# Ledger of designs, part 7: VH-VL binders against q9hk44

Target 1, 202 residues: q9hk44
Amino acid sequence: MNSRIMFIGGVPGVGKTSISGYIARNTDIDIVLSSDYLREFLRPFAPQESHLETSVYDAWKFYGDMSDDNIIRGYLDQARPIMGGINRVIARALANGEDLIIESLYFVPDMMDEMVLKNAFLAYVYIDDPDLHRSRLEDRINYTHRNSPGSRLAAHLKEYRTIMDYSMDMARGRGIGLYSTDDYALARQRLLDDFRKFVDRR

## First folded at step 21 (VH-VL)

Design t1
Fold by ESMFold2, look of step 21:
Order: sequence, then structure tokens, then C-alpha cells
Structure t1 (fold): chain C 202 residues (1-202), chain A 122 residues (1-122), chain B 108 residues (1-108)
Amino acid sequence: as target 1 above (202 residues)
Amino acid sequence: EVQLVQSGAEVKKPGESLRISCKGSGYSFTSYWISWVRQMPGKGLEWMGKIDPSDSYTKYSPSFQGQVTISADKSISTAYLQWSSLKASDTAMYYCARHESPSYSFEDFDYWGQGTLVTVSS
Amino acid sequence: SYELTQPPSVSVSPGQTASITCSGDKLGDKYAHWYQQKPGQSPVLVIYQDSKRPSGIPERFSGSNSGNTATLTISGTQAMDEADYYCQAWDRRESHVVFGGGTKLTVL
């Protein structure tokens, strides 16, 4: 199989949607999937314990008080059915020799099938500066959803950064590249270059 | 021309400290990780650990965790392997080897240093 | 920890095909790499990512990896191919590099 597969992880506001579009345009990959919409498709079928009916920033509430542990537990419970679907989507693309970009909030290396780990380019995108991250969340609301107030997602910065820090630690320990979008133009060029190197090695 | 040039052979006594070096040239040093590999006399290759010179992130084999220190100085394109207190069982050939970032590769070693023979005897 | 097992020795006659195996649990789910080491020399990469040859490696070297076993194959074996051969994989779970114990290829 010579499929060109990119799987980009990141929390809201880090620019993963914009970067996936940039990569698609510069590689002529036609199919880009967002886990936000895959999540909506899966909600009617998901097990009750996944709590997919709630936003990820509220999922800790099923476990008690807000804590890093409960935020991560809620995230992982939601991730399990989504990652199962992502594994199957990538497996189909690999079997058919098809190219694919997936960008996803749900990015859990321990839930990736071995065929994904062997055959997909994996990248995790983040913002180092919390104030910049807050600003990006405020901008995303304003540009993506015209409803105010623009601060709703930014009010959950703590939950998002807890998930981001956890995901970065897990990714780093498994050789998955971390890409800071504090300098967005540099980050997208690094991603494109590394993806091309990955493809050239296949 | 890509080169990994290691420091010269060492003869040491048990309990002495030692740092050996591996200098990369002919490539972007921070674009590649460096691993250290031990080969005891007449034995096979043993992975000791690795470093990403761009940020000094390190990972050790469980067999070598706490036994050695791996470091790098990217300003002079050099990686290091260091013992605070040598043992006779540290007598071996030590290689450095590079691999591309695991972000897009699978840790094959395309270039190796010439090796540094370390002899530890009373 | 992940382990790779190789036969200690393989013997072939000149011109014959040599096969050196490397066994590990679900090794086919990883990439296998192979190194040649001649006496007194540093290892040299001869196969990477299961079956790819670096520039300068003769076409008589080939590789495969499926299930639990990777295989280095040398067709038309020459006296100069006499060396130790090591397989290597990356255990991504712990981010550890793992070498096999090595195989001495003798060309009689």
C-alpha cells in the first residue's frame, strides 16, 4: 500500500483545521475529515459511558470535581468510540490505496491500531503560549460561528490545555512529532516538509 | 559528506569518570537523533539510549537507565556519553549512530561513528 | 520489554542463497531494519523498512517481514558477504530501539 495518510491531532484553537487545508492544497489530497463531524455521526450509536452527548470540556463532570485526572478520564471515554472509527477509516484508505487527511481532537496513541502506527504520518499540533491560545479560541468562535459571546470556548481553556499537555506527553513518548503553531507559517511548512519525507520513505 | 567522528580510545580504572563524544558534520545536526550503542568484546549490539539534539529530550534503555548520561551540545554539533563511575564491566566498544526524526521515520541508523574503545581495568 | 531472536549462525556455499531470520512478537506490525558488521568495522545499514535498500547496497540483498518473522535474503552469496548481521526494530510503545542477538554468516 502506497496511501498517503496524515493524522493530525490537537485541541480547539491550535489551527489544525487550517493546517490540514494547507497540506491538502499542497499535496493534492482530496479527502480531509474532521473528527468534529465524525463525532456528530457517531453520537446516536455511541455507548452511554462514553458521554459523547456532552462537550469534551464538560466530560470531567461525570467523575466528580474538576481535576486533571477527571478531565483526562472524560476525554479518554469520549475518545474510545471516535478512535475506533478513525482506525477503521484509515484501514479502509490503506487497503484501497487512497490518500487521506484526518484532523481530530481525539488523538490517543494507545488506541491507534498497529497498522495506523506503521503506515500513517502522525502529528500533534499545539500552542505553547496560553494567552495566544485564548486569543485563538476567541477568534475561532468569531470566524467559525458568528454567535456571541466570543469567549465561550475560551472560558474552557483550562480543560483544553490539560488535554493538550496530556496528549503532548503521550505523543512525545511514542515518537510522534509535536508542532507549535505559535509561529503558524513555520509550523505548516515543517508539517508539509515532514509529511513529504514520510511519504518519500514509503 | 555525512560524518560522525568519535573521540579516541580510553584506558581507565574502575571508579573514574569519563565522557566520550560524537561530532556530526555534513548534515543538519538537529534534524537527526543520536543513539549510543554498546558492543562488549565478542558480543552483539546493545542499544543504550538516544537524544534529540534539538531540545535534548532523552530516552534510555531500561538496562542503562541511571548507569550513563546522554547529552548534546547542538551549538558544536556534538553528542556525549558519560559515566560518573566506571566499572570493569563497562569495557566495550561504544558507537554513536544517527536516525531521522521518528516524526517521519522508524529509527533506522543510516550512519555510524567509527566507535570508541573504552577499557576499564585495575 | 520487546525482544528479537536470531539464529547464532548460518552457513552457505558461494553462489547460493542465504536466509537470516529475525523473530519477534508481531514483528510484521513494525518495520524491521538490517545491519552488516564485518570484523573491526562499524555496522552498515543494508535493509530498512522491511525491504528497502540504501544507495550502494547490492540488489542481491533483499528483505521481507510478515507475522512474527523478518527475513534478510542474500542471493548469489559472495565471500565478501561473510559478516555478522543484526536485525533491529523500534518498540514504539516504550520508544525503545531493539536489536537482535546477531547472526554470523559463513561463506564456505
Scores: ipSAE 0.828, ipTM 0.913, lowest interface PAE 0.7, mean pLDDT 92
Fold by OpenDDE, fold request of step 23:
Structure t1 (fold): chain C 202 residues (1-202), chain A 122 residues (1-122), chain B 108 residues (1-108)
Amino acid sequence: as target 1 above (202 residues)
Amino acid sequence: EVQLVQSGAEVKKPGESLRISCKGSGYSFTSYWISWVRQMPGKGLEWMGKIDPSDSYTKYSPSFQGQVTISADKSISTAYLQWSSLKASDTAMYYCARHESPSYSFEDFDYWGQGTLVTVSS
Amino acid sequence: SYELTQPPSVSVSPGQTASITCSGDKLGDKYAHWYQQKPGQSPVLVIYQDSKRPSGIPERFSGSNSGNTATLTISGTQAMDEADYYCQAWDRRESHVVFGGGTKLTVL
């Protein structure tokens, strides 16, 4: 039996963590990984002054002034080691026939092996409405991050949405499905259905 | 039964505009992508581009980018291929074909139209 | 751009096994699909996802894909199998569909 692997991307506040959990519960997939934890896992091994020590919304500072380009550069710098790890994790899961869901802020399919991409369902979730996005960032303390004030992240909505736009363009250009979570219930159901379809057709 | 029915053969002159159509039936039109494929006389299959009928997102082959326009009207389950100004070199058979969303990595064309022959000559 | 290469022609006698190859860089890491096209007709999918047969396709058609080469195999080739065969893949980076140049199969 083939492994069922989903790799879901999205910036904070879009609901990717909750959706991943929902899908896991509805597909009996036991292992769900988060790039937040992967990043944390890598930090002790990172060189001093590594990009991994900086929040993604501040990563542009390595390149000078805040700009869309510098935001993306910083994002990609952080993404490289994490995506490398994600690629290996998925490869292992595939080799062992293990089911796996990975949700990640860092979503750069070009940093993954073709064989991995061939055998995993990729999806990118986003929010169209900036105000809704802001409110969800502010309110995440009531949901998935109970001890983390959302106001801190909401202050960096611009950076996140810049990354989101970049990621959406890349995803779309690579044929990856986009899921708006403006209607959260609809999004998670669609994603579940598509994931099941992907699995069933293999 | 799934079917893709294309518009009839066209005989045109250089410089004329043309739009040919591909109508899908027997399935949810917006659940599948439509590609256009060119086959010049005695030659092989050439992928031109594709469209997601659900939102009209298009992707073109570099060779056909800017040369043709692919569109769709989901209300009537129809995809289109159009030229603003035909050239003699556009003489070919044109096929529409259905495939799953690229998101599944299943990009095989399981159903094809019957083809539309386009002849462009002075 | 990603490219697929096929031999221009393959000839077999009735009852023999025909093999048509399709070569591409790391093609084995992609799905290869095969189409049959007879003169004056639309292409027909005969193999998808390397080795799967659509409904209605005879069992004598099979496919494999490894390394840089996908292969369409027709066992017990019949006269009606004479046609052009095209391999096809998808380039994810550009989301481009790519066809091979086609192979004319002649049944002698």
Scores: ipSAE 0.851, ipTM 0.927, lowest interface PAE 0.6, mean pLDDT 95
Fold by ESMFold2, fold request of step 23:
Structure t1 (fold): chain C 202 residues (1-202), chain A 122 residues (1-122), chain B 108 residues (1-108)
Amino acid sequence: as target 1 above (202 residues)
Amino acid sequence: EVQLVQSGAEVKKPGESLRISCKGSGYSFTSYWISWVRQMPGKGLEWMGKIDPSDSYTKYSPSFQGQVTISADKSISTAYLQWSSLKASDTAMYYCARHESPSYSFEDFDYWGQGTLVTVSS
Amino acid sequence: SYELTQPPSVSVSPGQTASITCSGDKLGDKYAHWYQQKPGQSPVLVIYQDSKRPSGIPERFSGSNSGNTATLTISGTQAMDEADYYCQAWDRRESHVVFGGGTKLTVL
């Protein structure tokens, strides 16, 4: 039987963790992996050039002044080892007929293996309104990350939106669905419906 | 029930402009992308480009980029293919075809319009 | 640019099995779709996602895709199956649709 694989990308504050939980509950998929924890697992093994020891919003500093290009370069450095691991995890799940949801800050279509592109449901979630995004980051403690200081992440809105805009362009150009979570209830239902269509077509 | 109805045949001269249309009915128009496909007399199918009517995002075949304009008016469930200056080599049958969102599908065309024959001659 | 190659023609006798191939670099990493076009008509989808048959398409139509080759198979071929057949894939990295050159199936 074909595996039901969902791979959701998005920057902090867009609701990818909450949505992945919603999808898991409504599809009875038992395994949900978060790149927050994959990142921590990989840090002691990752190559130095990945800069995984640094927060993603600081990784541009290895390249000079803050610019969109340097923010994206730092992001991509970190993405390489994590995307490599994600490819292997998905390949294993597909080989064994196992279901899986992955939600990840690191979502780089050019780093996805062809079998991932063919066999996994791919989605990128975002927030259109920057003021809402800032608000979601500031309130992060009250929504998904109870002990993480949301004001620290909100100070890095520029870096996150640069990564988000880049990721949306790359996803759009490869036919990967973009899902606005400005209306969270609508977004999660759209994602669930599209995932079910994807599974039904396999 | 599901239909893609294209505008009628056109006879034009080189240098003239032309816009042909493809009207969808019997389904949610913004839930499907529309592609345009050229078939020259006696030849095969050539993909020209596509549009997501929900936001007007377009993608063109490299062979047709800059040669035509693809657009849509979702308020009347209609997609368009447009030339600013026709050439005799534009003589062909033009089809519109739909596919489900690539968010969950792989761009199989389940319904096609009846075709619009465009003849360009001096 | 991603390309798909088909033989220009295939001939079979009624009742025999027709096999139409579509070749492309690593085509098995993509989904292949197949269309039938009779003279003066629009194309009709007969196989999608390698091997799935839309409602209303006879069971004698089947498909496969592995390695570099997708194959449309028509068992018990009938005179009404005489048509042009096109394979199609989606090059996801560029988000381009690609058609094969078409195969004319003749039923003698």
Scores: ipSAE 0.813, ipTM 0.908, lowest interface PAE 0.7, mean pLDDT 93
Fold by OpenDDE, look of step 21:
Structure t1 (fold): chain C 202 residues (1-202), chain A 122 residues (1-122), chain B 108 residues (1-108)
Amino acid sequence: as target 1 above (202 residues)
Amino acid sequence: EVQLVQSGAEVKKPGESLRISCKGSGYSFTSYWISWVRQMPGKGLEWMGKIDPSDSYTKYSPSFQGQVTISADKSISTAYLQWSSLKASDTAMYYCARHESPSYSFEDFDYWGQGTLVTVSS
Amino acid sequence: SYELTQPPSVSVSPGQTASITCSGDKLGDKYAHWYQQKPGQSPVLVIYQDSKRPSGIPERFSGSNSGNTATLTISGTQAMDEADYYCQAWDRRESHVVFGGGTKLTVL
């Protein structure tokens, strides 16, 4: 039996956690993993150069002044150990025929094995409207992160959107579907439909 | 019935411009990608590039990047392949072919146009 | 760039099994698709995703893919199966479609 694997990427505030839950409930997939937890799990063991002890929005500081380039460099440094872990997790699920959804800020398919890419549904969710993105970050406390002030993340919207734009470009260039959550209901339905199409073709 | 109907054979001279077309019918045009494939006389299939008609995103083969332009008019369910300046070496059969979105498929071409023969000679 | 290699020709007697190979680096980690093209005609998808047959394709057509090699197998080959066959894959990293060089199948 073929396992159903979804790997969904997106920066904070885009709704990837909520969408992942929605997909899980509508496909009877029991296991949903978050890179936030994977990050915490890896922090004690990650290479020093990954800088996982630093928030992703501050990772550019290791390269000097704030710039899009340095933001992405910092992002990729953190992504390396996490993507390695995600790749192994998915590989394990595939080997055992387990269904799995992974949602992640770190979304770098090039750091994944071909066999994993062959057998997993990849998707990237984003927000077009920066004001909406900001508001969703601020309102995060009301939904998925009840004890974490959203204002802290909203202050780093620039860094997140830089990562988002980079990720979207990379995703698009590799044939990965992009899903705008500006219309959240539409996005989650479309994502569900595409996931089902992916599964049905296997 | 799904169909891809291509424009007719073309006879051109070197240096001339050309645009050939591929019209889709029997399906939602913007829900599928269109690729162009070249086949020179007596040779194999060569992928040239593809387009997402929904937003006109294009991806080209390195061999054809800058050599041709792929476009689409979704209002009339038509994809195009065009040259600004034809060469004799452009003489070939050109096919358009449909595949599902790469987001949930692996780009197998389930329907093909009948082909457009382009002959370029002085 | 990713490349697929096919033998230029394969010959088979009627009723025998024809095998056409397609080789690429870690091709088994990709999906291979196969197309049949007869003279003066457009290609026709005969196998997709390594081993799946589109509707209308005879059961004598089958496919496999492992390691570096995908194989199109035609059991009980008939005269009508004489054609050129192309393998195809999708390179995700660049999102490029790649065709093999094609194999001429002759039914003796």
Scores: ipSAE 0.884, ipTM 0.938, lowest interface PAE 0.6, mean pLDDT 95

Design t1
Fold by ESMFold2, fold request of step 23:
Structure t1 (fold): chain C 202 residues (1-202), chain A 122 residues (1-122), chain B 108 residues (1-108)
Amino acid sequence: as target 1 above (202 residues)
Amino acid sequence: EVQLVQSGAEVKKPGESLRISCKGSGYSFTSYWISWVRQMPGKGLEWMGKIDPSDSYTKYSPSFQGQVTISADKSISTAYLQWSSLKASDTAMYYCARHESPSYSFEDFDYWGQGTLVTVSS
Amino acid sequence: SYELTQPPSVSVSPGQTASITCSGDKLGDKYAHWYQQKPGQSPVLVIYQDSKRPSGIPERFSGSNSGNTATLTISGTQAMDEADYYCQAWDRRESHVVFGGGTKLTVL
């Protein structure tokens, strides 16, 4: 008996939370973890060099001027403790034969343990159209964070898309599937179909 | 029903160019990746590189990077292996083989072409 | 750089169990696949994902993979099983396919 493990990566605004819910409902997987809450849980314990208490879109500032390299360095600093926890959570699920869906901003293939790479279905979701991505960020912040400006996250679209492009390159090079949510309904169905194929091959 | 049919044997001289082909039938060509594999006379299998025909994404073995070109024309369900200038050491059997998307599989080759023998002699 | 090593040959009598090994650093952290190649023929997949048998492959073929070693096992070996056998893995971190050097199985 094998665990059914799905690990979905993506930056804010690409729809990974909604897709993970859709997959859970259509596979009867009851446990879904979000790195949004894992980040908050881990924040008081994380090493200072992770800079986890700052927003990911500001983490480049610890390295100097805004550049793609510094944006990615800040992202990777924050990813280390989160990915360490995710590896441990997946290892426990695998050892106990438990099913699990994880959706995470922090999705770094080089930080995944070998047992994760072998035994979990890995997927990265993205939006190709930057205007659509901005629009979805604006909608999310307006409804979810009613006491804050609706476009605050959208002001950092450049940082998020830099992280997204980096993550897509790393994922593609490791055979991790990329799923465009520009057409959300198509993306969720393709993701569900591929997950079922992965499970069926076991 | 699933078949990978390769182009016929080739006899060439050093310095000549060559393109060999691998035509897929009986399946959705863009749903599978194609790899090229070399087998020198009396030797084992060597992976040369692969292509995703859906978007032409390629990956080469370090030993073959810059030595050959892998391409595909999805409109005719065909992958290609090409040399711009053959060497006598290119004498070998060349196979194409397919695998499912690595998005949900682990690059096992479930179907192989019949092979194309390339002989390069002066 | 990832490499797989196989013994160059294995000999068995008909009806005996043949065991062909494939060694690689932490190979158990990858999936191993196995191919049979008879003289003048293309390779044929006989085991995938460590232990799965494709349709049409006899039950006497089985596989395992743990630690640094994957093993192809042929129970009740028959004369028609005489062939070269190759293990293969995918190094996901570099996205490279790697083949072992091959093992000639002789059935006497």
Scores: ipSAE 0.828, ipTM 0.915, lowest interface PAE 0.7, mean pLDDT 92
Fold by OpenDDE, fold request of step 23:
Structure t1 (fold): chain C 202 residues (1-202), chain A 122 residues (1-122), chain B 108 residues (1-108)
Amino acid sequence: as target 1 above (202 residues)
Amino acid sequence: EVQLVQSGAEVKKPGESLRISCKGSGYSFTSYWISWVRQMPGKGLEWMGKIDPSDSYTKYSPSFQGQVTISADKSISTAYLQWSSLKASDTAMYYCARHESPSYSFEDFDYWGQGTLVTVSS
Amino acid sequence: SYELTQPPSVSVSPGQTASITCSGDKLGDKYAHWYQQKPGQSPVLVIYQDSKRPSGIPERFSGSNSGNTATLTISGTQAMDEADYYCQAWDRRESHVVFGGGTKLTVL
C-alpha cells in the first residue's frame, strides 16, 4: 500500500491539531480530519438525547455522580460511533491509496479493525504539566479556536486529564507511542520522524 | 555492526536466584526494544516479555508474568532477565532479541543474542 | 490468547519447492515474520512483514500472508535449508508477541 495514514489522539489543549497541521505540511498530505467536526457531522443522525449531544466533559452525567469511572464511561460512549466512523474513513483511504491525517479526542484502538491498525500510524500526544495544560486550553482562543473562549474548557481540566490518563494507559499497553508536548517543538519533530520511519519501512 | 552478546551458561539449583544479561552494541540501545525468548530442550520458541530500554517499560507474556523480571540499564546498553527462585522447569536456552518499537507495528526480531543456557538441577 | 499454528514437519526433495504454513485468526490482518533455526544456533530472521527479505537471505525464500494463513516458500530447496522454521506475529490488543509451534523442514 502507498497510502500514508496517521491517526493521532489527544485531549483538548495538548496541541494535536497544530501538530497534525505541521505533519501535513511537512509530508504534503492534503487531507486532515478532526474528530470535532466528525462528531458534528454525526449529530444529526444520532438518536434523540444521544450522548453525542453532550460535551465529553459532561458525559459522566449519564452515569450519575462525577467519578473517574463515569468520566471514562461517558467518554467511551461518545467514542464508539466516532471511532466506527474513523475506522471506515481510514479503511477507505487505505483501499484507495489516499494520504490522510486524523486528529481525535477519541482514541480507542480497540474499536478499530486490525487491517486499519496494521496500515496506519497511531500516536497519542499528551501534556505532563497540568498547569501548562490549563494555560494552553485558555489560550486556544489565540490560536486554533479564535471564537471560542478557552476558559470554558479549562474549567473541565480534571475531566480531560482523566481521559488523557486513561488513553495513555491504553496506548502504552498496546504499543502505541506517547508524545509529551510539554516540549512542543521536540514532540512534533519526533512525531514527524516516527511517521516518516513508519511510512518508509512499509 | 549490531550485536547482542549474552552472559555465559549457568548451572543452578532449585531455589537459587539468577540474573542473566544481554548487551547491545553497534546501535542506539534505547532506540530498540529487547525481548526475551525461552526455548526448552527440544521445544519451540516462547516469547517471555519485552522492555523499552529508554524508560524501562516492560510487557510480559501471561505465562511469564510474575515468574521473571525483565530490566535494563541503558547506561551500559544491557538488558536483564532474572529469577528470584529458580525451578527445575526453568532449564532452557534463553535468547534476547532486538526489535523496533511496537509503535511502528514492526516487531520482527532482526538480531538475536547467542543464547544463554540455564540448567537447574538438584 | 492469540495463537499461531504450524505443521510439525514438512519434507521436500532437493530442488523442489517447500511451503510452510502458519495459521492464526485473521493473521492476514497482521504482519507475519519467519525465522530459521538450525541445531545449536540462534534463530535467524528470513522473512519480515509478510514478504520482505532481509539482506543476506537468498531469493529462494519468499513469504505471503492473507486471510488466516501466512506461508513461507522456499523454491529450489537445498540441503542447507534443512532447519526449524518459526512464524511470529504481534497481537496489538495485549501487545504480545506470539510464535508458532515451529516446523521441521527435512530435505530428503
Scores: ipSAE 0.855, ipTM 0.927, lowest interface PAE 0.6, mean pLDDT 95

